VH-VL binders against q8ixk2r445to577. Designs and how they scored, part 37

Target 1, 133 residues: q8ixk2r445to577
Amino acid sequence: FFGMLQNKGLTDYCFDYNPPDENQIVGHQVILYLCHGMGQNQFFEYTSQKEIRYNTHQPEGCIAVEAGMDTLIMHLCEETAPENQKFILQEDGSLFHEQSKKCVQAARKESSDSFVPLLRDCTNSDHQKWFFK
Short names: E, the ipSAE of ESMFold2; O, the ipSAE of OpenDDE; V2, 0.75 times the mean of E and O plus 0.25 times the DockQ between their complexes.

## First folded at step 23 (VH-VL; framework fv_traxivitug)

Design ctl (at its last look DockQ between E and O 0.06; V2 from the best seeds 0.00; counts 0 for: pae E 12.8 > 2, placed apart)
Fold by OpenDDE, look of step 23:
Structure ctl (fold): chain C 133 residues (1-133), chain A 120 residues (1-120), chain B 107 residues (1-107)
Amino acid sequence: as target 1 above (133 residues)
Amino acid sequence: QVQLVESGGTLVQPGGSLRLSCAASGFTFSKYWMTWVRQAPGKGLEWVAHIKQDGSEKYYVDSVRGRFTISRDNAKNSLFLQMNSLRPEDTAVYFCAREGSQSLSYFDSWGQGTLVTVSS
Amino acid sequence: QSVLTQPPSVSVAPGKTARITCGGDNIGSQSVHWYQQKPGQAPILVVYYDSERPSGIPERFSGSNSGNTATLTISRVEAGDEADYYCQVWDRSYDYVFGGGTKVTVL
């Protein structure tokens, strides 16, 4: 699967990554932004290694969850996907992070009126449902 | 335990001014959007205003814009509502409420409210 | 400018199911939250994000939202469930909108 990763509950919002430096793409938080499909910022790929890959830039980035955190941070992809970069996109639309055993949920960014994907306990909320478009 | 305690509600004449306070405890106050919601006697809930964590953004319902000012003091874990040019239709119980952490704009904690009565 | 419409009252017998509707144009595309308020008390969040329950809220409380109607469902209604219930949404214009409220009476 590839394209825009859109949230069902937070209508018209998609995964978005816009690093300050295109040559330094790791270390920043993935956010949610209105789906526009115009740029590279909203193009992601779900791979057979269970990665959510940001491959519009080189080197390729993979979304990871750092220990003790609930945010999605861009790391470099590795030959073998590390455990903190493995996600299961389930048939019901839930995006499950294997290591934390939590689900990715659309939420408001702290100290901001913007939105971000965060790890939360898994529920049946549409805000935890995602699909590629 | 999250606790919000409103104060300052009293009887005031039309055209008067009043300042409400909300004392917060049991959570990191500076991490949350805070809001005021009011309820006229026997009526429903009406959102009044909310303020960003650092106070840099403030929003108001149209009927109070230009008359009410929401503010906060994070060092004192306090939320305020300065109400000027009060009108009889401003009569209500005013609730202090916390917006859910990283929420899509719901209120997960409420105070018991303070009654403001505007009457001649 | 969003307008949320709730029935003024709903009556239900103990042990039965109460359904409280919240109508709005394309409300299914918005996140709906629900609050319970008993006389002389502060509102309590009972459902958020359409269908999620806060900690401490019984499973008897559930929510759904689709099309032009959001619904709060209270199953196995108890006397203590008698209260006013309000739906609420966030408007992209940075306004919060509440429904008019529904008084639930347990017969």
Scores: ipSAE 0.014, ipTM 0.641, lowest interface PAE 7.4, mean pLDDT 91
Fold by ESMFold2, look of step 23:
Structure ctl (fold): chain C 133 residues (1-133), chain A 120 residues (1-120), chain B 107 residues (1-107)
Amino acid sequence: as target 1 above (133 residues)
Amino acid sequence: QVQLVESGGTLVQPGGSLRLSCAASGFTFSKYWMTWVRQAPGKGLEWVAHIKQDGSEKYYVDSVRGRFTISRDNAKNSLFLQMNSLRPEDTAVYFCAREGSQSLSYFDSWGQGTLVTVSS
Amino acid sequence: QSVLTQPPSVSVAPGKTARITCGGDNIGSQSVHWYQQKPGQAPILVVYYDSERPSGIPERFSGSNSGNTATLTISRVEAGDEADYYCQVWDRSYDYVFGGGTKVTVL
């Protein structure tokens, strides 16, 4: 699957990746932003290896979660997907991170009116439901 | 230092054509979406068109669609606006602008503009 | 969000605070950006993502966005702040949308 990865509960918000260094895409946090589809920042591919790839830009990035963290950050994709880069997109729209056994949720940043995807205990909240458009 | 310099604005008659240019320097031009914004004399800002980094996607405000064509030449660090079937309502200062890094939310650098006047 | 409403003008004495509003239905759910345009000059970005300030913009420029109103605040206004100010969002249906602009007069 490919396209804009949109949140059901936080309507019209999509995964967005906007690294501060135009030449370095690794190590920065994935955010949520109003869906617009007009740049390469909001297009992701869900692969058969259960990766979420940022592959409309070179080099290709894969979303990962580092040990003990709840944030989604960009790593380089590998030939065989590492366990921390595997997400299961369920039919009910939940996005399950297999290694941590947590679900991706749309959340407000503590000190702002902006939003980010974070790992949280899995619930049936619409803020934990995602779909490609 | 980011620099954007527009050129090509002049007086043209209604129904005429005009090509605007924007010369970019001080940044990696091919990594950015680029945009045209216009401002009629004494009026506010209006987005006109923007173009993807590789030129493969182009979007226009409804009032110019089918008449204007945005394009870019990444080898020459140049952005263009071909304006056909010009109307008096197209009279404006036309600004070249750079969109933020990998996001399309805002415009972080602007040129000084070039004036297009469409009148008999 | 098809239109952003700004007051056409505000007047402020030097050293006082100017507040420029940008109205839109549920604009608090969107990110709002602000531009300053001095007479005869190009716009410059002064606030983005509601409240973030680009490098080189003085701390006296600040922003907020909640409910149906975004606000640009200029503290300790100086004569050099006299300009037109525009708010802007991206809207899926209308692409980039600018407010109508607010002329700030320092007198």
Scores: ipSAE 0.006, ipTM 0.564, lowest interface PAE 12.8, mean pLDDT 86
ESMFold2 (binder alone), look of step 23: mean pLDDT 93; pTM 0.949

